# Designs tried in a protein design chat: VH-VL binders against Soluble guanylate cyclase 89Da (Gyc89Da). Part 17

Target 1, 197 residues: Soluble guanylate cyclase 89Da (Gyc89Da), of Drosophila melanogaster (Fruit fly) (q9veu6r1to197)
Amino acid sequence: MYGMLYESVQHYVQEEYGVDIWRKVCHIIDCKHNSFKTHQIYPDKLMPDIAEALSACTGESFDFCMNFFGRCFVRFFSNFGYDKMIRSTGRYFCDFLQSIDNIHLIMRFTYPKMKSPSMQLTNMDDNGAVILYRSSRTGMSKYLIGQMTEVAREFYGLEIKAYVIESQNDISGGTAGPIKLTDGPLTVIVKYRLDFD
Short names: E, the ipSAE of ESMFold2; O, the ipSAE of OpenDDE; V2, 0.75 times the mean of E and O plus 0.25 times the DockQ between their complexes.

## First folded at step 7 (VH-VL; framework fv_gimsilumab)

Design q5 (from pc06 with heavy chain D54E, light chain S30D N32Y N93H; at its last look DockQ between E and O 0.58; V2 from the best seeds 0.00; counts 0 for: pae E 10.3 > 2)
Fold by ESMFold2, look of step 7:
Structure q5 (fold): chain C 197 residues (1-197), chain A 119 residues (1-119), chain B 107 residues (1-107)
Amino acid sequence: as target 1 above (197 residues)
Amino acid sequence: EVQLVESGGGLVQPGGSLRLSCAASGFTFSSYWMHWLRQVPGKGPVWVSRIYSEGSSKTYADSVRGRFTISRDNANNTLFLQMNSLRADDTALYFCARGYKGSWYFDYWGQGTPVTVSS
Amino acid sequence: EIVLTQSPVTLSVSPGERVTLSCRASQSVDSYLAWYQQKLGQGPRLLIYGASTRATDIPARFSGSGSETEFTLTISSLQSEDFAVYYCQQYDHWPYTFGQGTKLEIK
């Protein structure tokens, strides 16, 4: 993952938990460097590793920490102009949901090595929507829930409840990062229900 | 000046409920972690619960998880603790405290509100 | 969990004396140690955090030192308002815990 994701985590962990907690997290994961470079690639495993360490330092669940990190990235968007990109997708939250794959494609001009998930709006009704998520990354379901919830609230004034209704190959541990179920490439598939409020 | 004033304590039977309140003034309430702690006479304080500045995340000591609910009203600068299924070992003086800028040490405390759980 | 043991349990002293209070952790807490003063009928007052940093508006006569497992709070010239119970608190390892207290009494 690009360093901008980890910059958002560092920034908001320091804001919400303080510098002392962030330093303890870095010690646990053996991260001697105190900053991330926006355009540098860092291991994907670092995200769940930070979540596990934060969970240990704070008593919050691993899943809560991953959700929080998703919200952190959305709050961080203005530093990179992505808030403007989201607002340009349309007036309604479902316009954003239908545009997610296009947003990722546009971001590849700046971040050519980005490995983005596929996010498809499969159903919409008066009370919500269903999203089909596909990715090579395990354990990101709570992170994505955090992102979608924060986008809805911040950009559309909409409170949503997002939850997983079906998943394949998505492994989230309380303490460990994702593992392979087989020796081949894994496709993580998650179906999310979003209830609009 | 920073002021924290707890209320809502009292005598209650085991299995009963109480709702504690903490009125905050003299600082930007919405910018701080808020905590509940409790203290039995002759012993050090024991942390009970914490709520984030935006109110979305809540953390509880294992001894109260599932029974106590922390909440806050940032518009009215008020912190709450809903205590259900009270037990005799919940008897203590309960303090509202402010976390210094997201730290796990507590720079301002109220005077406390007593809770007694007894038949 | 980390147990903090304070000594002495009670200390009888006169105003003007130099006082040293001890806090021992059952395992290392690095420098993540705070000190509080509590007077009867009041909530605790933060004195020191980070083992040695004075909190806002704390008089210079209060100083903290130590690291890892051994910590001290020193009051260089005891004032009459300093008679209280003093607690140490670690915030290094969850769950964060307090010591049992040291009571400073007038001799």
Scores: ipSAE 0.007, ipTM 0.565, lowest interface PAE 10.3, mean pLDDT 84
Fold by OpenDDE, look of step 7:
Order: sequence, then C-alpha cells, then structure tokens
Structure q5 (fold): chain C 197 residues (1-197), chain A 119 residues (1-119), chain B 107 residues (1-107)
Amino acid sequence: as target 1 above (197 residues)
Amino acid sequence: EVQLVESGGGLVQPGGSLRLSCAASGFTFSSYWMHWLRQVPGKGPVWVSRIYSEGSSKTYADSVRGRFTISRDNANNTLFLQMNSLRADDTALYFCARGYKGSWYFDYWGQGTPVTVSS
Amino acid sequence: EIVLTQSPVTLSVSPGERVTLSCRASQSVDSYLAWYQQKLGQGPRLLIYGASTRATDIPARFSGSGSETEFTLTISSLQSEDFAVYYCQQYDHWPYTFGQGTKLEIK
C-alpha cells in the first residue's frame, strides 16, 4: 500500500494518542520508518501490525484500530484536495458510494500501482444501502467501514452505521481479532449494510 | 491546582444502578483523557474505563464491558460513569484519574467515592 | 496479564532512614513503570513514571530505578509524611496492572 495511507495513520495516531504511543507502537513492531513517503509502496502487513500494536497499547480492539485507520485516511486526504473530488461526486452520500470506483480510477493517475477495490451499490432504501465490496486484499473490511463512516459524517453530515452482513475470503471471518493483510490470488468479497440516521 | 472530586457512590442492591460523577478543576479538562479506576481495600487499583478528550472513544475493562458506560461533559468539566447491572464484585472505592494522551500512567487522582453492592 | 509483585509487603521504618522498595514484573515491561504513593483516605499520587522520572513537585528524596522485570523505588531519607502505601504500575502490556502495594509504617 502507498505511504499516504500510513502517513495518515501516523499523523492521527500521534494526534489522538500522542507521540509516545506512536513511538511505542513503532517499537513493538520494530518499524524502521521514521516517516512515510506519500508515493512509496510499503508492505500491506504493516497496517495490521500497527493496528495490533496500537491495540496492545491502548486497549482498543483490533477492529476499532482498523476502523480508526480508515477514518484517518479520509481525514488526511482532505488536506490534499481530495475533498473536492468527493464533493464533486454528488449531493447525496449514495452518489459518492456509486462513484467510488471512478474516484479510484482517477487516483490511479497519481498512484499508478494502486490496487483499489471494487464497490457496488446493490440495494438502496429509505433507511440505508447495501454495498458489495471486492478486493484482492484481505483484512481491510473494518478499514473500509471507517472510511465510509468518516466520509458520511464529514462530507454529508450523516451518521451511518456500517456492518458486514456477508463475507467471502475475509480472514477475519467476522470474528474479532488480528487480521493479516495478504495480497493473494483470492478475491475478498464483503457485503455491507449501511444504515443512515 | 488540579483537583478531581468524585461523587455518586453509595449502597446498592445487586442488579441495581449507580451514576458516578467526577468534577474536574485546575486544568483544561477537554485536553486530557480521563479514567475510572477502582480499588478494593488492601489491594492495588484496577483500571476500569477510559474516555478520549472529546469523548469519541471509550474503552472498558472486560469485567465491566456492557454494563458500565463512561461519558464526559467538557462544558462543565465533569466525568461520568454509569454503572448498570451491578454485582457484588463491583464493590470498591472508585477513582477518577487524569491521563495525558500518549501515556498510561495517571498523574492526578480524586479522593474516591465508595460503591457497595450488597443484598 | 503482567503480575507485579512488590516487596516487602510491610516495612517498619523510622524517619531519616533510607528505604528501598522492590517491584518485580512477571515479564519484561521495559521502562514503562510508574510508582504511586497513597496515604490513608486519599487517592494515589504519582511519584515516578518511565521507571526513573520524577513527577511534577515530587521531592528529590524519591527516586526510581530499574528496567525489564526488576524495579526499585528509593527514599533517601524518610520523612514523617512518607508513611503510606506505595504501588507500582506497568503500562507496557495490556491490560495495565498494579502491584499489591508496600506499606511503610512507623517503627
């Protein structure tokens, strides 16, 4: 994954938990990176390792940490002008959801090695929506929840509840605990229900 | 001067509820993580719950998860602990304590409020 | 969880004496150890954090040392106001835990 994701994690872990916690996290996972470069590729495993270490330091659940990281990303990319991109997708949150693949397509111009997931809005009703998530990466299901939740809140003023209703090839298998991110030949399929308040 | 004053403790029947409060003064309350700990006489303190500066994150000890709820009112410099489904083993002196983000030691404690769960 | 064992359980001492309290961890906690003083009827007071750093407004007679599994709190010259229970606390491994305490009482 690109360093931009890890930059966001470092930034907001330090902001929310403090620099000492980040240092401890880095120590636990024996992280040799003082800083992350935005366009550099880092191992996918680093993300869950950070989450596990953060969990061990704070008492937060692993899933919370991964969710938090997703939110961190959204908050972070707004500083780089991507907020305009999000807002350009449409007036409603569902417009954004339908445009995620397009957003990723655009982002590939800047991040050519980006392995973006596929997002499909399969159902929509008065109370929410169902999204089908497909990815070559495992372990990012809670990360995505954080992203969607944060986008809904920050860009559309919506408090949403997102949860996994079905999953295939998801290492977590719906259970709480450390998730090892892998980049294998398997396609991860996750179905989310989003409830809009 | 940093000051933390707990209140709301008392005697309650098993299955009952209590709401503890902690009044903070002498510092910027909203800038600090706040914690609840409890202590049985003759024993060391035990961590119970933590809340973020802005209240966006809450953590609990396994023994109280699902029963206790931590919250805060930054406008009034007050920390709360809603305790439901109380058990005999919840009997303890309850402290609120200040924690600076990035650390898990507690630099200021209140005097404590006693909670007794007994039939 | 990490078990912190403090020794001795009780120590009878006189004012002016040098006091050494021990805290042993069941496994390494690096330097993530704090010491607290608790007087009767009061909440704990932070004395030391990071194994050896004195907290704000703590007298110089208090000092902490050690790392990994063995830690020591030293009071160079005991004062009358120092009679209390002292606790160590680790914050390296979740859940963070306290020792059972050492009581300093007047001889």
Scores: ipSAE 0.034, ipTM 0.688, lowest interface PAE 3.7, mean pLDDT 91
ESMFold2 (binder alone), look of step 7: mean pLDDT 92; pTM 0.937

## First folded at step 8 (VH-VL; framework fv_gimsilumab)

Design r1 (from q3 with heavy chain D54E, light chain S30D; at its last look DockQ between E and O 0.65; V2 from the best seeds 0.00; counts 0 for: pae E 8.7 > 2)
Fold by OpenDDE, look of step 8:
Structure r1 (fold): chain C 197 residues (1-197), chain A 119 residues (1-119), chain B 107 residues (1-107)
Amino acid sequence: as target 1 above (197 residues)
Amino acid sequence: EVQLVESGGGLVQPGGSLRLSCAASGFTFSSYWMHWLRQVPGKGPVWVSRIYSEGTSKTYADSVRGRFTISRDNANNTLFLQMNSLRADDTALYFCARGYKGSWYFDYWGQGTPVTVSS
Amino acid sequence: EIVLTQSPVTLSVSPGERVTLSCRASQSVDSYLAWYQQKLGQGPRLLIYGASTRATDIPARFSGSGSETEFTLTISSLQSEDFAVYYCQQYDYWPYTFGQGTKLEIK
């Protein structure tokens, strides 16, 4: 994953938990990076490792930490002018949800090696929506919840509840990868319910 | 001057419920993490629960998880602890405390409110 | 969990004396240690954090020292208002824990 994601994590972990906690986290995972470069690619495993270490330091659950990291990203990307891009997707939160894939396509001009997920809005009703998430990455389900929740709150003034209702080939927590049973590409599929409350 | 004043303690039977309150003043309440701790006479304090400034993130000690609920009303500068399914070992003096962001020590404490669980 | 052992359990002293309280950790907690004062009928008051930094409005007669597993709170000249129970707290490893306390009483 690109350093922009990790940069957001470092920034807000330091802001919320202090520089000492971040130093401890880095020590636990033996991270040699003093800072993250926005356009540099780092191992995907680094994210859950940071989450585990943060959990150990703070008592927060792994899932809480991953969720927090998702929120960190949304709070941080405004520094890069992406807030305007989000607002341009439409007046309503559902417009944004339908435009996520398009946003990622645009971002690939700046981040050509980005491995973005597929997001499909499969159902909408007066109380919420259902989203189908597909990705080659595992363990990011709670991260995505944090992102969606934070976008809803910050850009659309909505307090939503998001939760997983179905999951395939995903890992609930930890740093272990999925067991590949076939030689084909492993696709993670997660179905989310979003309640607009 | 920073002030924290707890209330709501009392005598309750096992299985009963209590709701503690903490009135805060002298600082921007909504900007701080708030905590509940408890202390048995003659022993050191024990951490019970934490709530973030926004009030959306909550954590609990293992001993109270599923039974206690922390909440806050930032508009009225008040912290709450809903205690359900109380047990004898929940008997203690309960304190609200202000957390220093990023350090996990407690820079201001209330005077405490006593909770006694007995048949 | 990390166990903090304070010594002595009780200390009888007179005003004007130098007082030294000890806090020992079962394992290293670096400098993530705080000291609190608790008077009868009151909540704890933060004295020291980061092992050696005085909190706001704490008199200069209070000082903290130590690192890793051995920590000390020193009162250079005991005042009448200093008779209380003193607690140490580590915040290096979850769950964060307190010592059992040292009681300062009048000799």
Scores: ipSAE 0.356, ipTM 0.767, lowest interface PAE 1.1, mean pLDDT 92
Fold by ESMFold2, look of step 8:
Structure r1 (fold): chain C 197 residues (1-197), chain A 119 residues (1-119), chain B 107 residues (1-107)
Amino acid sequence: as target 1 above (197 residues)
Amino acid sequence: EVQLVESGGGLVQPGGSLRLSCAASGFTFSSYWMHWLRQVPGKGPVWVSRIYSEGTSKTYADSVRGRFTISRDNANNTLFLQMNSLRADDTALYFCARGYKGSWYFDYWGQGTPVTVSS
Amino acid sequence: EIVLTQSPVTLSVSPGERVTLSCRASQSVDSYLAWYQQKLGQGPRLLIYGASTRATDIPARFSGSGSETEFTLTISSLQSEDFAVYYCQQYDYWPYTFGQGTKLEIK
């Protein structure tokens, strides 16, 4: 993952829990990085490793920490201009949901090594929406829930309840190596329900 | 002068409920993490629960999770502990305590309010 | 869970003496160790945090030292108001725990 994701985590962990908690987390995971470089690539496993260490230091669940990290990235958007991009997708949250894959395509001009998931709005009803997520990464379901709920809140004034209703080839707690040795590559598939209200 | 004053303790039967309050003064209450701890006479304190400044997270000891609820009213400088399904082993002196941002040591404590759970 | 073991359990001493109290952790807590004083009928009072830093308005006769698993609290010239129970507390790894206490009583 690009360093900007880890920059957001470091910034908001320090702000919410303090610099001493961040130092403990770094000690637990044996992290040598004093700071993250926005455009550098760092191991994907670092994200769940930080979440597990933060969980151990604070007593929050692993899932809460991953959700929190997703929210951190959204809050960090103004540093990279993504808040303007999101506002340009349309007036309603569903406009954003339909635009996610195009947003990722545009971002690849700036971040050519970005491993973006496919995120497709598959259903819309009176109470909410269903998103189909496809990726090579495992263990990101709570992180993405955090991102989607924070986008809804911050940009659309909408409180949503987001949760996984179906998943395939996913594992909790890790983003490393999702492929089982089978006849072909495994794709992580997750179906999210987003309830408005 | 920083002051924390607990109230609401008492005698209750097993399975009963009790609500503790902690009135805070002499500091900007909304800037601090707040905690509940309890102590059986002759033993060290045991941490029970904490709540972050803005209520973004609440954490509970395993022994009380699902039975106790911590909350705060920053407008009235008050911390609460709602205790449900009380058991005999919840009998203790209950303290509220202040934790400064990012710290997990407790720089100010109240005098404690006693809770006794017995048939 | 990290267990803190304090010794001695009870110590009888006279005013003016130098007193050293011990706290041993079951695993390393770096320097994330605090000391408290508790008098009868009162809540604990923070004395030391970070193993060696005195809290606000704590007299210089109180000092802390140690790291990792071995910690001490020293009172250099005991005053009559110092007779109390003393607790150590680790805040390195959750859940944060206290020792069982050392009672300091007048000889």
Scores: ipSAE 0.017, ipTM 0.593, lowest interface PAE 8.7, mean pLDDT 84
ESMFold2 (binder alone), look of step 8: mean pLDDT 92; pTM 0.938

Design r2 (from q3 with heavy chain T56Y G99A Y100T; at its last look DockQ between E and O 0.05; V2 from the best seeds 0.00; counts 0 for: pae E 8.2 > 2, placed apart)
Fold by OpenDDE, look of step 8:
Structure r2 (fold): chain C 197 residues (1-197), chain A 119 residues (1-119), chain B 107 residues (1-107)
Amino acid sequence: as target 1 above (197 residues)
Amino acid sequence: EVQLVESGGGLVQPGGSLRLSCAASGFTFSSYWMHWLRQVPGKGPVWVSRIYSDGYSKTYADSVRGRFTISRDNANNTLFLQMNSLRADDTALYFCARATKGSWYFDYWGQGTPVTVSS
Amino acid sequence: EIVLTQSPVTLSVSPGERVTLSCRASQSVSSYLAWYQQKLGQGPRLLIYGASTRATDIPARFSGSGSETEFTLTISSLQSEDFAVYYCQQYDYWPYTFGQGTKLEIK
């Protein structure tokens, strides 16, 4: 993952919990980085490790921390000038959901090594939607919930509830490495239900 | 034309306080990140603080954290820097600077306002 | 933090000359480097970003090149208004840092 993601985490962890908590987190995970290079690639494992350490420091659950990180990204990202891009996807939140893959394609011009997930809106009704998430990364399901929730709130003025209804090959937790069930690349598949209030 | 005009600098004793202002014009102020930087004569600029366009997300250099507070009034196109517990090493020319969202370079700077902390 | 070292510290030149300024980074900053011009009594003016992209309304005589740790600002033909201090700035690694500057003075 790009350092920008970690920068967002660091920023809002420090903002919400204080610099001392961030220092403790870094100490726990033996993070050699006092700061992150915005455009440098860091190990994906670093994210759940930070979440686990933050959980240990704050008493929040791991899932809460991962969710929080997702929100951090959106808040951070929203200030990166991509708000127009997000809003240009359409008037409604569902328009955004349908355009996420396109957004990632555009972002790849700036972040060429970005490994973006696939997002597919598979169902939509008066009360919400169903999203199919595909990724080569594990353990990001709660992170994505935070992202979607924050986007809905910040850009569309919607308070949504998002939750996992199906999951394949997704390992929750910071300590579990990817379990390859086959010799091929592991594909994580997560189905989300989004309820619109 | 984009313009940034700093004010509020002056001479202050150690432990004192100053409030800097930066008046912005010529652009949609609320759409940009704003920064404070400072420069000692004969040296390069040093970053001090950043505030996002929303006015909520703030970041500070370690040297000023806990003492300085950045804020903005988007309705009046004004950036602020409240400086408390000033020290001698805070003496510098203070600039406000604009940054495009997502950019960490500064495309427009003010003329600066001098801050001198001395007994 | 990343240290940017500029060279030379001072350069005496005449109008019309080609000028080359160097900026060296202690670590790789990819292409996330900016150049600024600062005249006496003024704030810095952005010249180049992304190592080689000219900012808005910057004359064509200014050009930037380089990547990773070595960067160069070139003024193809120095004009009288170009005598100033020039700074490089990296924005790949937090905290973002500036060089110490190169002063162009009239010979």
Scores: ipSAE 0.024, ipTM 0.636, lowest interface PAE 5.3, mean pLDDT 91
Fold by ESMFold2, look of step 8:
Structure r2 (fold): chain C 197 residues (1-197), chain A 119 residues (1-119), chain B 107 residues (1-107)
Amino acid sequence: as target 1 above (197 residues)
Amino acid sequence: EVQLVESGGGLVQPGGSLRLSCAASGFTFSSYWMHWLRQVPGKGPVWVSRIYSDGYSKTYADSVRGRFTISRDNANNTLFLQMNSLRADDTALYFCARATKGSWYFDYWGQGTPVTVSS
Amino acid sequence: EIVLTQSPVTLSVSPGERVTLSCRASQSVSSYLAWYQQKLGQGPRLLIYGASTRATDIPARFSGSGSETEFTLTISSLQSEDFAVYYCQQYDYWPYTFGQGTKLEIK
């Protein structure tokens, strides 16, 4: 993964839990990185490793930590220009949901090695939406739920409940686990239900 | 002056319920992690539950998970503990305590509210 | 979980004496150790954190030392208001735990 994801984690773990907790986490995982560089690629396994260590230091579940990291990235958006792109998609959260694949295509100009998922809005009604997610990565369910709920809240003033209703080829179905990048086609498939308040 | 005042303790039968409150003053309540701890006479304190400053993240000791619910009202500077399915070994003096974010030591404690579970 | 063992269980002393209380951890807790004072009918009062850093408004007669598994609280000249129960607490690794206490009594 690009360093920007890990920068957001470091920043908000330090802000929410303090620098001492971050140092403990780095010690547990034997992390040699003093800081993360936005455009550098780091191992995908760092994300779940950090989540497990933070879980051990704070008593939060692994799933909570992964969800929190997804929220951290959204809150860090201004440093990467994402906030401007999100605000330009339209008035309603569903406009954003329909624009996600185009947003990822635009980001490829800045992050050419990005392995972006496919996100398709398949159903919508007054009470919510269904998103079909396709990716070459496993174990991202709670992270993406964190991202979607934070986007809804920060950009649209909308409280949503997001959860997995179905998954294929993911390592834990509805629960996050070790993140692995597959070499083949986008074979991880997850259906998310989003309930609007 | 930082002040924490617990209330709502009392005598209750096994299986019963009780709701504790903690009124906070003298600091910016919404900036702090808040905790409940309990203490049996003659023993050291035992941690029970914690709630983050935003009120959403909550953590419980295994002995109370599923039975106790921590919550907070940041507008009124109040911490709560809803205790359900009480057992005799929940009998203790209950304290609310504050900690700064990133720290698990407790710089201010209340005077405690007693909870007795007996039939 | 990490067990903290305090000694002595009870210590009878007179005002003006120098007292030393110990806390031993079942495994290393680095320097993530706090000390508390608790008087009858009151909640604990934080004295020391980080093994040796005095908390706000704590008199200079209280000092802490130690690291890893062995920790000491020292009161350099005991005052009459210092008679209480003292607890150590580790916060290095979850779950965070307290010792059983040392009661400091007037001789």
Scores: ipSAE 0.032, ipTM 0.607, lowest interface PAE 8.2, mean pLDDT 84
ESMFold2 (binder alone), look of step 8: mean pLDDT 92; pTM 0.943

Design r3 (from q3 with heavy chain S103T, light chain S30D G50K; at its last look DockQ between E and O 0.68; V2 from the best seeds 0.00; counts 0 for: pae E 10.2 > 2)
Fold by OpenDDE, look of step 8:
Structure r3 (fold): chain C 197 residues (1-197), chain A 119 residues (1-119), chain B 107 residues (1-107)
Amino acid sequence: as target 1 above (197 residues)
Amino acid sequence: EVQLVESGGGLVQPGGSLRLSCAASGFTFSSYWMHWLRQVPGKGPVWVSRIYSDGTSKTYADSVRGRFTISRDNANNTLFLQMNSLRADDTALYFCARGYKGTWYFDYWGQGTPVTVSS
Amino acid sequence: EIVLTQSPVTLSVSPGERVTLSCRASQSVDSYLAWYQQKLGQGPRLLIYKASTRATDIPARFSGSGSETEFTLTISSLQSEDFAVYYCQQYDYWPYTFGQGTKLEIK
C-alpha cells in the first residue's frame, strides 16, 4: 500500500494516543521508518502489524484499531485535495458510494500502482444500503467500515452504522496470509449493511 | 475549578443492577476522555472503563466486560456506568476520573460512590 | 501484568521531615509512572506524571525521580496536610496498574 495511508495512521495515532505510543508501536513491530513517503509502496502487512501493536499498547481491540485507521485516512486525505473529489460525487452519501470505483480510477493517475477494491451498491432502501466489496487484500474489512463511516459523518452529516453481513476469503486480524485453495488469485468478498441513523 | 461528583452507589444483591452517575463541572466535559476506576479499602485503585470524548470508543477491564456499560451525556456533562449482573467481587468505591488523549494517567478524580454487593 | 511494589507500607513521620517513598516495577516501565495522593474520604489527586513532572498546582516540595524499575517520590519538608496514602501507577504496559500504596502517618 502507498505511504499516504501510513502517513495518516502515524499522524492521528500520534495525535490521539501521543508520540510515545507511536514510538512504542514502532518498536514493537521493529519499524525502521521514521516517516512514510506519500508515493512509496510499503508492505500491506505493516497495517495490521501496527494495529496489533497499537492494540497491545492501548487496550483497544484490533478491530477498533483497523476501523480507526480507516477514519484516519478520510480525515487526512483532505490535505491532498481529495475532499473536493468526494464532494463532487454528488449531494447524497449514496452518490458517493456509487462513485467509489470512479474515484479510484482517477486516483490511479497519481498512484499508478494502487490496488483498489471494487465497490458495488447492490441495494438501497429508506433505512440504508448494501455494498459489495471485492479485493485482493485481506483483513481490511474493518478499515473500510471506518472509511465509510467517517465519510458519511464528515462530508454528508450522516451518522451511519456499518457492519459485515457476509464475508468470503477474508481473514480478520493478525498477520496471517490468505489461505488459497486454488492456484488462482484470491478474491476477498465482503458484503456490508449500512444503516442510516 | 474542576469537579467530579459520583452518585448512584448503594447496596445490591448478587445478580442485581446499579447505575452510577458522575456530574462534571469546571471544564469542557466534551473535550476529555472519562474513566471509571474502583478501589477496595486498603488497596490501590483498579481501572474499570474508559470512554472517548465523543463516545465513539468504549473500553473495559476484562473483569467487567459484558456486564458493565459506560456512556456519557455531553449536553448535561454527565458520565454513566451501567452495572449489570453484579458480583460480590464488584464491591468497591467507584470513582470517575478525567483523562486526556495521549495519556493514561488521571488528573482529576471524584470522591467516589460506594457499591456493595452482598446477599 | 506489571506489579508495582511500594515501600514502606507505612511510614511514621513528623512535620518538617524529608520523606522518601519508593515504587518498584516488576519490569521496566521507562518513565511512564504517575504518583497520586489520597486523603481519607477523598479521591486520589495527581501529583507527578512521567516520573518527574509535577501536575498543575502541586507544591514544589513534591518531586519525582527514577526510571525503568525504580522510582521515588520525595517530600522535601512534610506539611500537616501531607499525611495521606500515596500510590504509584504505571501506564507503559497494558493493563495499567497501581501500587498497593504507602501510608504516611503522624509520628
Scores: ipSAE 0.302, ipTM 0.745, lowest interface PAE 1.4, mean pLDDT 91
Fold by ESMFold2, look of step 8:
Structure r3 (fold): chain C 197 residues (1-197), chain A 119 residues (1-119), chain B 107 residues (1-107)
Amino acid sequence: as target 1 above (197 residues)
Amino acid sequence: EVQLVESGGGLVQPGGSLRLSCAASGFTFSSYWMHWLRQVPGKGPVWVSRIYSDGTSKTYADSVRGRFTISRDNANNTLFLQMNSLRADDTALYFCARGYKGTWYFDYWGQGTPVTVSS
Amino acid sequence: EIVLTQSPVTLSVSPGERVTLSCRASQSVDSYLAWYQQKLGQGPRLLIYKASTRATDIPARFSGSGSETEFTLTISSLQSEDFAVYYCQQYDYWPYTFGQGTKLEIK
């Protein structure tokens, strides 16, 4: 994963839990990185490793920590101008949902080695939406739920409940777990229900 | 001057419920983690629960999970502990305590409110 | 769970004496150890954190030392207001735990 994801984690862990907690986390995972470079690639396993260490240091569940990290990245968007990109998709949250794949395509000009998922809005109704997610990575469900929940709240003033309704080749259900690359692109398939409040 | 004042303790039968309150003053309450701890006479304190400064996350000791609920009202500088399905081993002096974000030592404590669970 | 064992359990001592209290952890807690004073009828008062750093408004006669598994609280010249129970607390690994206490009594 690109360093900007880990920058967001470091920033908001330090903000919410303090520098001493971050130092403990780094000690537990034997992290050799003093800081993350935005455009550098780092191992995918760092994300769940940091979550497990933070869970041990704070008493928060692993699932909560992964969700929190997803929210951290969304809050971090303004540092890279992505908040303006999201707002340009339209007035409503579903406009954003329809635009996610295009957003990822645009981001690849800056981050050419990005392994982004495909996210397709397949259904809409008065009470919510269904997203078909395809990825090369397992273990992202709680992180993505955190991201989608935070985008809805911060950019559209909308409270949502997001959960897994079907999955293939991923960690069972909505349970967090190891992040691993699969043998081919887009072989992890997850269907999310988003209930709008 | 930082002050924490607990209230709401008392005598309760097993299986009963009790709601503890902690009134905070002398600091910006909404900027701090808040905790409940309890202490049986002759023993050290035991941590019970924590709530984030904005109330978005709550953590509980295994012995009380599912029975106790921590909450806060930042507008009125008040911390709460709803205690349900009380058992004899919940008998203790209950303290609220203040913690900095990201640390788990407790720099200010109240005087405590006693809770007795007996038949 | 990390067990903290304090010794002695009770110490009878006169004002003006130097007092040394011990706290031993069942496994390393690095330097993440705090000391508290608790007087009868009061809540605990933070004295020391990070093994050796005095908390706000704590008199210089209180000092802490140690690391890993062995920690010491020293009161260099005991005052009459220092008779209380003293607790150590580790905050390195969850769950964070307290020792059983050392009671300082007037001789």
Scores: ipSAE 0.007, ipTM 0.566, lowest interface PAE 10.2, mean pLDDT 86
ESMFold2 (binder alone), look of step 8: mean pLDDT 93; pTM 0.949

